# Ledger of designs, part 4: VHH binders against Putative methyltransferase YMR310C

Target 1, 317 residues: Putative methyltransferase YMR310C, of Saccharomyces cerevisiae (q04867)
Amino acid sequence: MSSTRKFKKVEKPLSQTRHYSLCIPTTLVSDCRNLSQITHKVYQVAKFASLFNVSEVVILEDNSQVDATKKKISTAKLILALLQYFVTPPYLRNTVFNEKFRPYLTAASKLPRLSTLPFTRYQKQDHGRYREGLTIKMQKPTLARKKIGKVFKQTKYINIGKSKALALQSQLVPINARVTIDTITRKIVSPQEAYGDFTGLDSQYGYYTRIASSFTDLFMKGPLKEGYTQSVYVPLTTRDTSIPELSSLPTAETNPHILLVFSTWDTLARAFKLDQDQFVDCQGPQEFFDAQLPCPVSNSDVADAIPMTLTTLSTVF
Short names: E, the ipSAE of ESMFold2; O, the ipSAE of OpenDDE; V2, 0.75 times the mean of E and O plus 0.25 times the DockQ between their complexes.

## First folded at step 1 (VHH)

Design a8 (framework vhh_sonelokimab_d1; at its last look DockQ between E and O 0.62; V2 from the best seeds 0.00; counts 0 for: pae E 10.1 > 2, unsure alone 64.3 < 65)
Fold by ESMFold2-Fast, scan of step 1:
Structure a8 (fold): chain B 317 residues (1-317), chain A 124 residues (1-124)
Amino acid sequence: as target 1 above (317 residues)
Amino acid sequence: DVQLVESGGGLVQPGGSLRLSCAASGRTFSNYAVGWFRQAPGKEREFIGAISWSGKSTYYAVSEKGRFTISRDNSKNTLYLQMNSLRPEDTAVYYCAAQRFTYGSLKPSGYDYWGQGTLVTVSS
């Protein structure tokens, strides 16, 4: 009874009926001169992905520009780390990111928190009932297994940013996983159950992030069992003449997953060519798109194109 | 509303060949990108390959030394899967499918028109 009086439930959106995945090329930072500029561009992507409740951000790797002698971390891995940083609560940042990544996150630490993330937006109304956590290793398991070989990688302990780790009531879960926890019942809950918003995954909150190392990986490797319902090319410079203009979106009630690929055609053509052995019988990357959008502004920056596109899709369709 | 009917499945010996057919209910199907999928007992459904509405482009996610070939005849509203050098591990129910959108892409997803499947058993 007392917990019901203390934690009055706020009505929240149940889910996005249309789910968007953003594919961004590593070339989005090609004009940046330093880490601060790279960080700012990735922050803008994260900000709008959060604002529009985007389910996934996919980083399409452009390997044509890699100078292995000069960089200790790839551009794709840097963008991935920054995107993950921006959906990580401040109290988990030191635990989630090991010391090797800290030099790359210095500029990011100075930027404002994403206020539109549900665990930030509803924290005050929920009086801290639902909290983001990271699963941590058990220090001393009750029963030591004598098996030599497979490492035991499960835990009941969650770092929720307080002085003491929270122990799950009855669950064992993989270590080093982002989770949403109900601090009263001591159970892992889905982000949708906790906040009413949907991110596409039960074990973490905020957009999902991944690297597509090839054109093939963009479509074949992803967190969604059924893959993408519709793929849409969002031209940053020029449209392809063989792709039809977007005329309709899938019915919202079917919970479709729409992939929006923000790119120049040249970047897509290079990625496709590097994967050519998989595409010997294909005419080109245009064969993988259901539709394309008009180029809103010639030579659009990816960060600017994202909110323009998502606003158009929410108001026109 | 389009209906898909697979045929041509059956028992075949290892090293043998089979040609599967998928017939659509009407000419409207010829405007869609279409593909083949399979599901072996106890396994998840696998994408085999897709062919564009024009038949000019094909994409294969599963390729065993070029053993599988997809083709279409738009005049007959029929999709084909030619399977050569069959192995016991090719035993599965084979499904044809069409994408939601007219002139849809070769992407291995977005299929919402499905056939009922045809069983292929590769055994001696």
Scores: ipSAE 0.535, ipTM 0.825, lowest interface PAE 1.6, mean pLDDT 80
Fold by OpenDDE, look of step 2:
Structure a8 (fold): chain B 317 residues (1-317), chain A 124 residues (1-124)
Amino acid sequence: as target 1 above (317 residues)
Amino acid sequence: DVQLVESGGGLVQPGGSLRLSCAASGRTFSNYAVGWFRQAPGKEREFIGAISWSGKSTYYAVSEKGRFTISRDNSKNTLYLQMNSLRPEDTAVYYCAAQRFTYGSLKPSGYDYWGQGTLVTVSS
């Protein structure tokens, strides 16, 4: 009985010369009835984000929909946790996610690993030379007296899914940071160096995740020190806006980082209004966008809109 | 490279007003978002506000709401900071900064170019 080793076709991420951040609303899961459905929908987002080498997924919190008082976890936090889960190596999941999140990750644990992620693809090729890790606090040597231990904000120790933490050879790094490690040299390396994949972010493979709790947060707290090169509105519903249609994207020479905001206009308008006191001489959220894309379909699901939009951007521009 | 030069600093009495200017070199000033920071002695540099490349959007630190106004004139390659109702605690070196991208950071690290700063002293 010839065990036809089904060579799972490892899907390679699409090469991009541009960096993308995706802003998705919490309404992504508004039509979901249970945690499983939420998990699956978020998984789709994670899948496409990884496939297209998205640098960041921003969750725009809609305060109008989330009665934070009734739920143990906010919708935004749940989405965040799930997104993070899918890009976290299995051997780090217990370290990265505390016990309070475990009940919410049960359905996620049953879903296939994202094949586009390096730790899924390269584990066999490099014999484990390169590993994803989480930096951890330095263990206080047992014998040192109760001196009010200087809370070290930095560490040389990295959890790499082994019983023993890996000690970096000559560098200190912030605690609780995701890093790619060369286990032979005991140095932090870029994902590009480790895996040959351009991730757009030098510090972490996969996408960063954050919650934008305000309109200001969405635009001012990007993952790159340089910020966003362009902000593009991607409507989920058809509506007239004063935002010009996208005609061009920045050239690769500028290493552009494009923020794609998937939302209904009403959601953005509300967010803007709530944060209006932070802005002067702004008439509305339209002023924060450089361009818009056409609505892919009427009442588009974000999960469908993402791949359509990213494909369009890669082929047309 | 963009060079930034602040001017307009000086001594002002409490309750007074001052307008700072930041002159940018080069023809590409309009491509940058620009902002103001300040640093008091012994303190960290703090964000005051920023303005988009087009001048259509301005952002301010919560602490500075209502007293400070940022504007720009791209035809003159100049950024302005209007400060009203000044207080002794506003005493600091004020810096203009520019970033290459439309939307940057509220943190100093998000800016690529800095001026030398101009000292504002609020004292009776």
Scores: ipSAE 0.015, ipTM 0.294, lowest interface PAE 7.6, mean pLDDT 82
Fold by ESMFold2, look of step 2:
Structure a8 (fold): chain B 317 residues (1-317), chain A 124 residues (1-124)
Amino acid sequence: as target 1 above (317 residues)
Amino acid sequence: DVQLVESGGGLVQPGGSLRLSCAASGRTFSNYAVGWFRQAPGKEREFIGAISWSGKSTYYAVSEKGRFTISRDNSKNTLYLQMNSLRPEDTAVYYCAAQRFTYGSLKPSGYDYWGQGTLVTVSS
């Protein structure tokens, strides 16, 4: 019937947008003299990555600089923990970060919460239907005796910051994963479904974080199933390379995934060297980049370069 | 869509060599990263190597250590896998896979287009 046709629901794509991944080097904190300075620098990265809905922050390890701070955790792991802390809802922080991290997170706990995150903005408007959670160990394992000693890797239970864990319908998911859930249907949902144009992996909100030690780790071993659509070098100092200047970006309607690599050339050269034998027909790091952006000042700090670059890409391209 | 067809599989003796081909049709071959995977009976697919969409970079699993080489002929829209010093453990179905606008992935889930596979048996 004609009246039935008038009510036909056509499902449109939820998002037609460009997704960005940022690669930042551990040397971004090389000028920091204490943990407070490191924390403030990483906070700036987290703030602007969240503001621009960045999907991923990759920490490129570069151990060439002397660590001026006295700490027992590696610089890469410290940056990772801080980035994760800033996108962790307060109600999950004690579960995600145990007591051994307390000395490293003191300054972070005093910084303002990121108001652009959906669990800050939308909790009141959606009546608490969607919540961020952390998958946790099964509360009552029922495995047979012959399976004693196996590590339980999956669970249906989610810590949502309440006295009782939420149980998924009948699905099992990996333990220790951040997820977005629909508390009414008890299903994992994408952040896009729950909050609109906010990013993260399919089952969580906020940027995903990881450490890369080499080009294989950076370009080939990421969590993105389709990989990166385009790679763009964002130099921190001027240097003559053979990489062409950026002239265009893929159209937003194809939902491209663009990797932005904020680094000096020397950092890239060191990372490339670690995997050089895997690149039989590759003459250098320049072959991994489709384009580069100009360096707008003689020496850029990564924390400043991120908002300048993302503003340019969102408004000029 | 892109269509991938593997060929060149067969029976070889241990220590032998074999060249596999992956013919691509449909969209421009130069717009795709292409990977080789293999799957032994009852096991998960295993990454062998990949070539980036630009064609400038090739990546191999460390376990192959120079026994396998990937090459490309853009005029024929074809990717090749040269396998040398074959072992019985190399017996598997070999797959060519492609994904647009990427530098490749070590995971099968990073590829949207797959061939039917070609069987390689290393025996006797």
Scores: ipSAE 0.006, ipTM 0.335, lowest interface PAE 10.1, mean pLDDT 76
ESMFold2 (binder alone), look of step 2: mean pLDDT 76; pTM 0.789
ESMFold2-Fast, scan of step 4: ipSAE 0.016; ipTM 0.345

Design a9 (framework vhh_gefurulimab)
Fold by ESMFold2-Fast, scan of step 1:
Structure a9 (fold): chain B 317 residues (1-317), chain A 123 residues (1-123)
Amino acid sequence: as target 1 above (317 residues)
Amino acid sequence: EVQLVESGGGLVKPGGSLRLSCAASGFTFSSYAAAWFRQAPGKEREFVSAISSGGSTTYADSVKGRFTISRDNAKNSLYLQMNSLRAEDTAVYYCAAKPYRGLYWSTSQYDYWGQGTLVTVSS
């Protein structure tokens, strides 16, 4: 539950824009034969998600898939770790990823850094006002008596890659959260306020990542309290469905959150079947989508479909 | 112009039954998906049940087997048959409609809302 980030109030209003979440299936790496190939495909997803200011990347777990890595870690967890790696500043990598992940991140370390991220977009500034951080567990509990459990679940200390952790001026926040920090005021700030462009969630730069193991998890369990404004199926293979074609997007002034689900119908049908008992009177996966887009390219790969789709949504609608 | 009007709310004892109705006007109801949401005192509005334009239904876990949603397109009406009512079913019940299918459990998906009808389950 602590892994579910809350959408937070900001001092300045967020940019009035449409926010996109990408749902990608674990089957995107089913044709990969080794870690390097898996890493390259996930890197392409991360690259375009960052380029188009995507707020979230959700990994839809397909349990019928043979584990392509044949390692102790699941395919979904590997994809999650790689996606998180590509949006993690170098100075936080040792804190964010424990040594057990080292063998799975070797190929990723050799790839170019994402050009749109603040630690790659801006020249390295050791004295910069704004910095990415990770909230860390307090080693010493508060000296003032209060509810001990509350204090231990929260912290005022942020690892910003310096020799000493930064202490927040007056706020306690959940541990193990990625945040953007104002090093002068010692307050958490939105990426929009820090870097000018809105990307990710209000307190984090880059996309948020999570795993969904069912349709219920995908649509109901996420960082947004009210869920998605619109859900759109983006077919990776040509197939007739009863889902209507996308005709319009919600207005940008409402700050809508649009979920784009990149998948084959077969993967969706399997995921839906896992929740069938929860939706016994529902006829199928089509009931979960407001609209669909045309297949960008028949039999397209997820990595290729993403930039085609995001370009279309940015220029045509 | 667009209007959804709920009726049928009232006081009922635990174990009792109640049927809610929602009358739609000002739009082509038969082309819309429709849902029931409820809001208990001191709580946020939550999903109860939905029905697609084609008649497919979905229910919240708390009401499965007890509540039945149905529609009559000829009468532009939505219904919720509530059986085996419990104290925790006490809430204001809202009728809602949306032009697109999917995400029936999310309040943000619905463009049209009724004013609500109160259901009180008490001895």
Scores: ipSAE 0.015, ipTM 0.353, lowest interface PAE 7.1, mean pLDDT 78

Design b1 (framework vhh_8cml_1)
Fold by ESMFold2-Fast, scan of step 1:
Structure b1 (fold): chain B 317 residues (1-317), chain A 124 residues (1-124)
Amino acid sequence: as target 1 above (317 residues)
Amino acid sequence: EVQLVESGGGLVQPGGSLRLSCAASGRTFSSYAMGWFRQAPGQEREFVALISWSGGSTDYSDSAKGRFTISRDNAKNTVYLQMNSLKPEDTGVYFCAADLYGSWDYTSEEYDYWGQGTQVTVSS
């Protein structure tokens, strides 16, 4: 049994006192009636995640409230594609997004690009040295003794939006990963190394994106080797205040990485119950959270809750 | 992008039938849910029928159920509305609309692309 390798990252944003990951539920688009409304709502998430230097956006899949029979793709995959689109440089869009996804991105293509991302705002300073790239699979003949259709899971080749792929000098990396590349040394570099040289205080890379298809995946399948230093529940309704409110965020650890879970308790309880057999001694999802923030506004949408929560946190710290 | 042109409207007697066609131009027709809306003089635009991108799902307004059938031919980039047992209350301008997501939305303002409309008159 093979598992898909992930490119594990430990890069830190330019603002290094607190790092945030946002978990958002697929129900954030449940009140949307068409693609344009879904696109606008996801664009607001992307805009504020970028503006507040968020490290990661995790989509927690909730299939219970969405009629999948009326959709060509899952809601989680649509949100993922839109979030990835908003942090993808134009020269990679045709490679990152399969032709089948392009119809779902037509409304997104008409929205303003996120100006805070280095590849959209510092073009004059690029000089061709640093580029965003996508790791692409190696094309090799399958030997008679190998399984038919076998694909190599690691690669040396990076699509950087030019006529030929760039070959890495000495690295083999997982396929289908977004990377920042130094085109002179032909090495993958941290976004801080590449973009910290730019003029401006908030020069940094965009957020990571992933889908958590289960409660366990939310905490275990992130891009960080050691996981999150603290998990914080952010209620979207005032009825969900059963966990003690956080008096202050942790400051004792070096550059803590905090997971902010925007949800309702019912959604988290349903997700936890599906994984219950993995946690024989656990009584509920509360055992995975260190604290709770107050509900930003009664019955707030995720898109509204994010900037309200992050603005409040930025004024305290 | 998609451009839509309706045809097949006209004058019919009560109890008669009409088949409306909506010809779409553009590379992405097969990715769009297609809807029919109508507007009677002095009334707001109202939903009539919807078909998903694949043709696997359809929905109808209460007034259209059992009388109208929506269908599509993705090879011809065309959507159809077969209208049977027409009533004077069915009189109006019929509009074809495209919605990329395949929603069941009854709000006309939410659709991505619209045709110019075709007149249907049921009288005599």
Scores: ipSAE 0.000, ipTM 0.141, lowest interface PAE 16.6, mean pLDDT 72

Design b10 (framework vhh_gefurulimab)
Fold by ESMFold2-Fast, scan of step 1:
Structure b10 (fold): chain B 317 residues (1-317), chain A 121 residues (1-121)
Amino acid sequence: as target 1 above (317 residues)
Amino acid sequence: EVQLVESGGGLVKPGGSLRLSCAASGRTFSSYAAAWFRQAPGKEREFVSAISWGGDTTYADSVKGRFTISRDNAKNSLYLQMNSLRAEDTAVYYCAAGTYYDSLWTEYDYWGQGTLVTVSS
C-alpha cells in the first residue's frame, strides 16, 4: 500500500519456514502446437510459482527429445526465457532481453503481469520508493590517455527505466545484474527489505530460473550453498503413484529448502542412467529422493499439478 | 488529463508506406502504455501494436515485420511506421493510452478521434 510507505513503520517480514524449488520437465509443452500455447502453459507455472513464493524454477532438459533440425532455440531455453520475462518489469525488458528473443516473447507481452510479484504494485506509482533496476556499465573513458576503450566490471549506475540512470550514493556493484533500489537513499536493498517478500534467496525479487541438462545438474548446480535439504518426487501419472523405496510424505517439521520434482519415473530413470558413471554403486534415482507425493490427478498436466501440489503442502504442513 | 490527436492518414497504393503520428497533451504520457488499434469498415476494432512506457513492443501477427511502433516521451508523441501496405490494412487507425504503464493487459482509457488510411490503386 502507498500509505504504509508514507508512514514508514518498518516491520520485519514473516519469514517463510519452508522454501520450495520446482523442477519441471520440458515435456510441459510437448502437446502445444504454437508459441501462444507454450507461452500460456509457462505463464501458469510462473503465476503459481509467484503466488506460492517459490524460490526457484529449474527446467529439466530431455536432450533425447530435442529436434536439432529445427532452426529455433531449444524447448528448455524457450521455457527459461519465458519464465525470466514474467519476472522482468516492462521498463527493463528492452535492456534485459536482446533483439533475438523478441519473436519468442510476442505472446507473453499480451498476458497480465504477475500480480503477486512485489514490484508490480510499484509500477503504478510515479513516486514509488523502491524500484527494480538493471546495473549498467560505466561509460568508456574517452579522455583517458592510458586505457582508451577500457570497460569496467563494476558500476554505480542503474537503469530504472527513466531517461537518466540512477547513480548509487556509495556502492560499486557488478554490471548486468538485476537489483532492487531505494530511490530515496540511492542504495541497493534486498527484496526482503523493500517488499517484505522472502523466498530463501537473498538476491531474488521473484523465482530464480535455471536449466538442468542432466540428472546430476539438477542436484549439484543450484543457487543454494548447502543444496536442497529434501527432494520430493511428484508423479505426473498414476502408474508412478507408489515407489516402494520412498516415504509417502515429508515428515520433517521444518526444512529450509525442498525440491519438488514434477516428472514421470521413466524420465527420471533414463536421466539417471545417462549419468550412472557419476553415481558409483547407486541402484537408481530413488536414492536421490526423500519422499513422494500422491499423483495429483491421473495423467496430470505439469501446469495443473503445480498448484494442486503447493496447495496440498500448505494444508498438510 | 490525456488528450490524443492522430495525423498522417491518407490514400496510398499497395506496397506503399505511411507514418502515423499521435500527439498527446497532458502530464505523464511517459507513464502510460500506448497502442494503435484499427477499425475496418463493417468490423470491430482490432489491436495493431502496443508499446510500454519502457519501450517494449508488441505487434498483431497480421502487421508484424511491416509496421513499427515507436514513442518520443520528450515530445509526448507516438508513431506507427507502416510499410508494405495491403488492401486489408484499409481502416481508421486509433491512438490509445492506458491508465497504467503496462502494455496489452492495460485497459486503454484515452482514445484519439482516428485517422483514415486507404490502401487502393
Scores: ipSAE 0.000, ipTM 0.103, lowest interface PAE 20.8, mean pLDDT 74

Design b11 (framework vhh_gefurulimab)
Fold by ESMFold2-Fast, scan of step 1:
Structure b11 (fold): chain B 317 residues (1-317), chain A 118 residues (1-118)
Amino acid sequence: as target 1 above (317 residues)
Amino acid sequence: EVQLVESGGGLVKPGGSLRLSCAASGFTVSSNYAAWFRQAPGKEREFVSAIYSGGSTTYADSVKGRFTISRDNAKNSLYLQMNSLRAEDTAVYYCARELDYGFEWDYWGQGTLVTVSS
């Protein structure tokens, strides 16, 4: 359209590349009438998270409205299962998802595979050298000896969708983890090494997913040992807060990792209040954020706000 | 290949009851879990209820307390008892189950029509 505007392709991972985690609320699906509509909304989140090489999608659980019937799968767990399904290679789906979740994945199975996932994108170029796998527990015979705790939470065996599990050459790794394997050297490799596009997390295929059941868990229970470089509030409705507006993203820091929290202020305030006994001297949730973005569109659907926000943040000259 | 046959649909008045059945034929199904889905004209197929290998059950919020899913493993059959039926329950009801280690619901029946009207 205009030659004065530049839209830069998503950059290859360098030390100055920015990495993102997305926090989405369970209210993402509150206006849906059936499983298919829920599935399509979550698919849009997965699609754009994959397109922009997002490191993590965190589901912030709204505990204010709990179904009194205890036998239903929670909304947070449903969203988690769907997000995990969309980044799971077909050959691992039977192993990753137990019987409890399979009825909820029927609509997901009919949607196109995410073409921007590293494995899908690079499948032809790597000639099958790199495969996505799931670390599995070692099968040991029942011993008469007393057990000595949980020392055996590690394994050398990885399910790569073949009839026999692959044994790592020299490593022991935690069980039940998604990994990228070099099938020739029998070593876990980073997605950057295997595919060239780095999401910001080592040994991770696509985005990582988790549920934050509390305001505290959002900031303290993540996959990053050093935590997030910056936390940014992305309002879904027009709000006025004491959080400074984002003027620029960090470029001087090594591998900045930014948490983008898509929410309403009321949702964050309720979550904060439930944890308030842990924050005696804090005035409110604003103290946990470094900056805020302008509301992309008043009363935006989270699925629409994500690509608008990520496109804006990815544009450079 | 497994054939699934749904039955028990029909016309029922609001507040009435129906029991749907789903039977496998031509092959012994070894799957220990199954589900019911429904589709109203012009709408997408939606989840209704599921039963898992351990006997635990799950229901859509719209049918919870009104519908009951059950199975008879010896008869290789799945059932849906529908009570207190409403006009919005009008749909074609589909049986789905996995065979062995299937990761998707590949064995859909032809469906049975349920119409809730006077």
Scores: ipSAE 0.000, ipTM 0.105, lowest interface PAE 17.5, mean pLDDT 73

Design b12 (framework vhh_gefurulimab)
Fold by ESMFold2-Fast, scan of step 1:
Structure b12 (fold): chain B 317 residues (1-317), chain A 122 residues (1-122)
Amino acid sequence: as target 1 above (317 residues)
Amino acid sequence: EVQLVESGGGLVKPGGSLRLSCAASGFTFSDYAAAWFRQAPGKEREFVSAISSGGDTTYADSVKGRFTISRDNAKNSLYLQMNSLRAEDTAVYYCAADQFYSGEWLSDYDYWGQGTLVTVSS
């Protein structure tokens, strides 16, 4: 017991690697004419994010072109659903995505599964130790802290695509969350522990996804408690800015989180303006960036810019 | 008042042909993209074919080479020529219109017709 109490007071070890987040604009699909074209572009983003073990994909909403295409859901929500679909195991798809999203996922269902996902390999083998799961509601609450109107939102049960839900050995966790589970010990484990050098945020394999409509959303409302260690602007078009060129990355030993923002300056300026009242002392978007990279090619497509940038960062820095 | 009215549905034998028509009114049809969707008994509504305002066409894999979509802007009409019909083509066929070309994206279409029933049986 004394050894157990001492061990509980030790900080959890962190991986010694650089973690990348990609911010992509909704305008990446502006030249698309149908769902299939949109799906193929988002698939390329998902493919390269998975190949380079990206931790997060943030969708930056550009409302300037909302009137150009009539849709029952926003472009940002469509991109979000597609990105989530590509990192969701087949046995969880019907639970993760309700019937409202099925018409938007028809083209995605015909594309090959991402070959870089480790859990697709385990689905083809007899008995994998580690498995992706979704936390599900308990039928009866474990804690008797009942006040009128209070709902119990924690569970020990995980849907792992088997006939019976897996019960956690000693953990209570929030419902409706994606997790990586050790099926032998019945404990939630990090993706790095389960799959090696693979990243992801905390308890699931693959990139985390979210929508940002403003600079406050992008820089202050993310899943990281301390925010981003370094923010890098990756221009899709050439423009003179006051942002210095990237000369160095933080050391891997500090486990840094690096945000790569793929955008035109005009999209950034619009996002900054939406909550400018929160930043009245700031002169513009440039104050949020530590560095910028050179434009990979004139008029870069986002899907092409991503692998070019990530390859450069892995080979030059 | 925007209206799309389908016609030409009916009973046809396997291997036969049928031509569906859709009459548009209340808007400038020549400026709109248009599409055909179908819904078989017990199934969700699925994409069949679309045509842009400029005449560019796309087809679902299940009908490619057998069905032909066309338009006549002078008559404000959309057509679907269905050849080599199969039992699995049995469905209610819907005409749809969209100001922008949305192709396969069901939820993007602004205007819908009431549907016409096509039954392929012997």
Scores: ipSAE 0.000, ipTM 0.107, lowest interface PAE 21.1, mean pLDDT 77

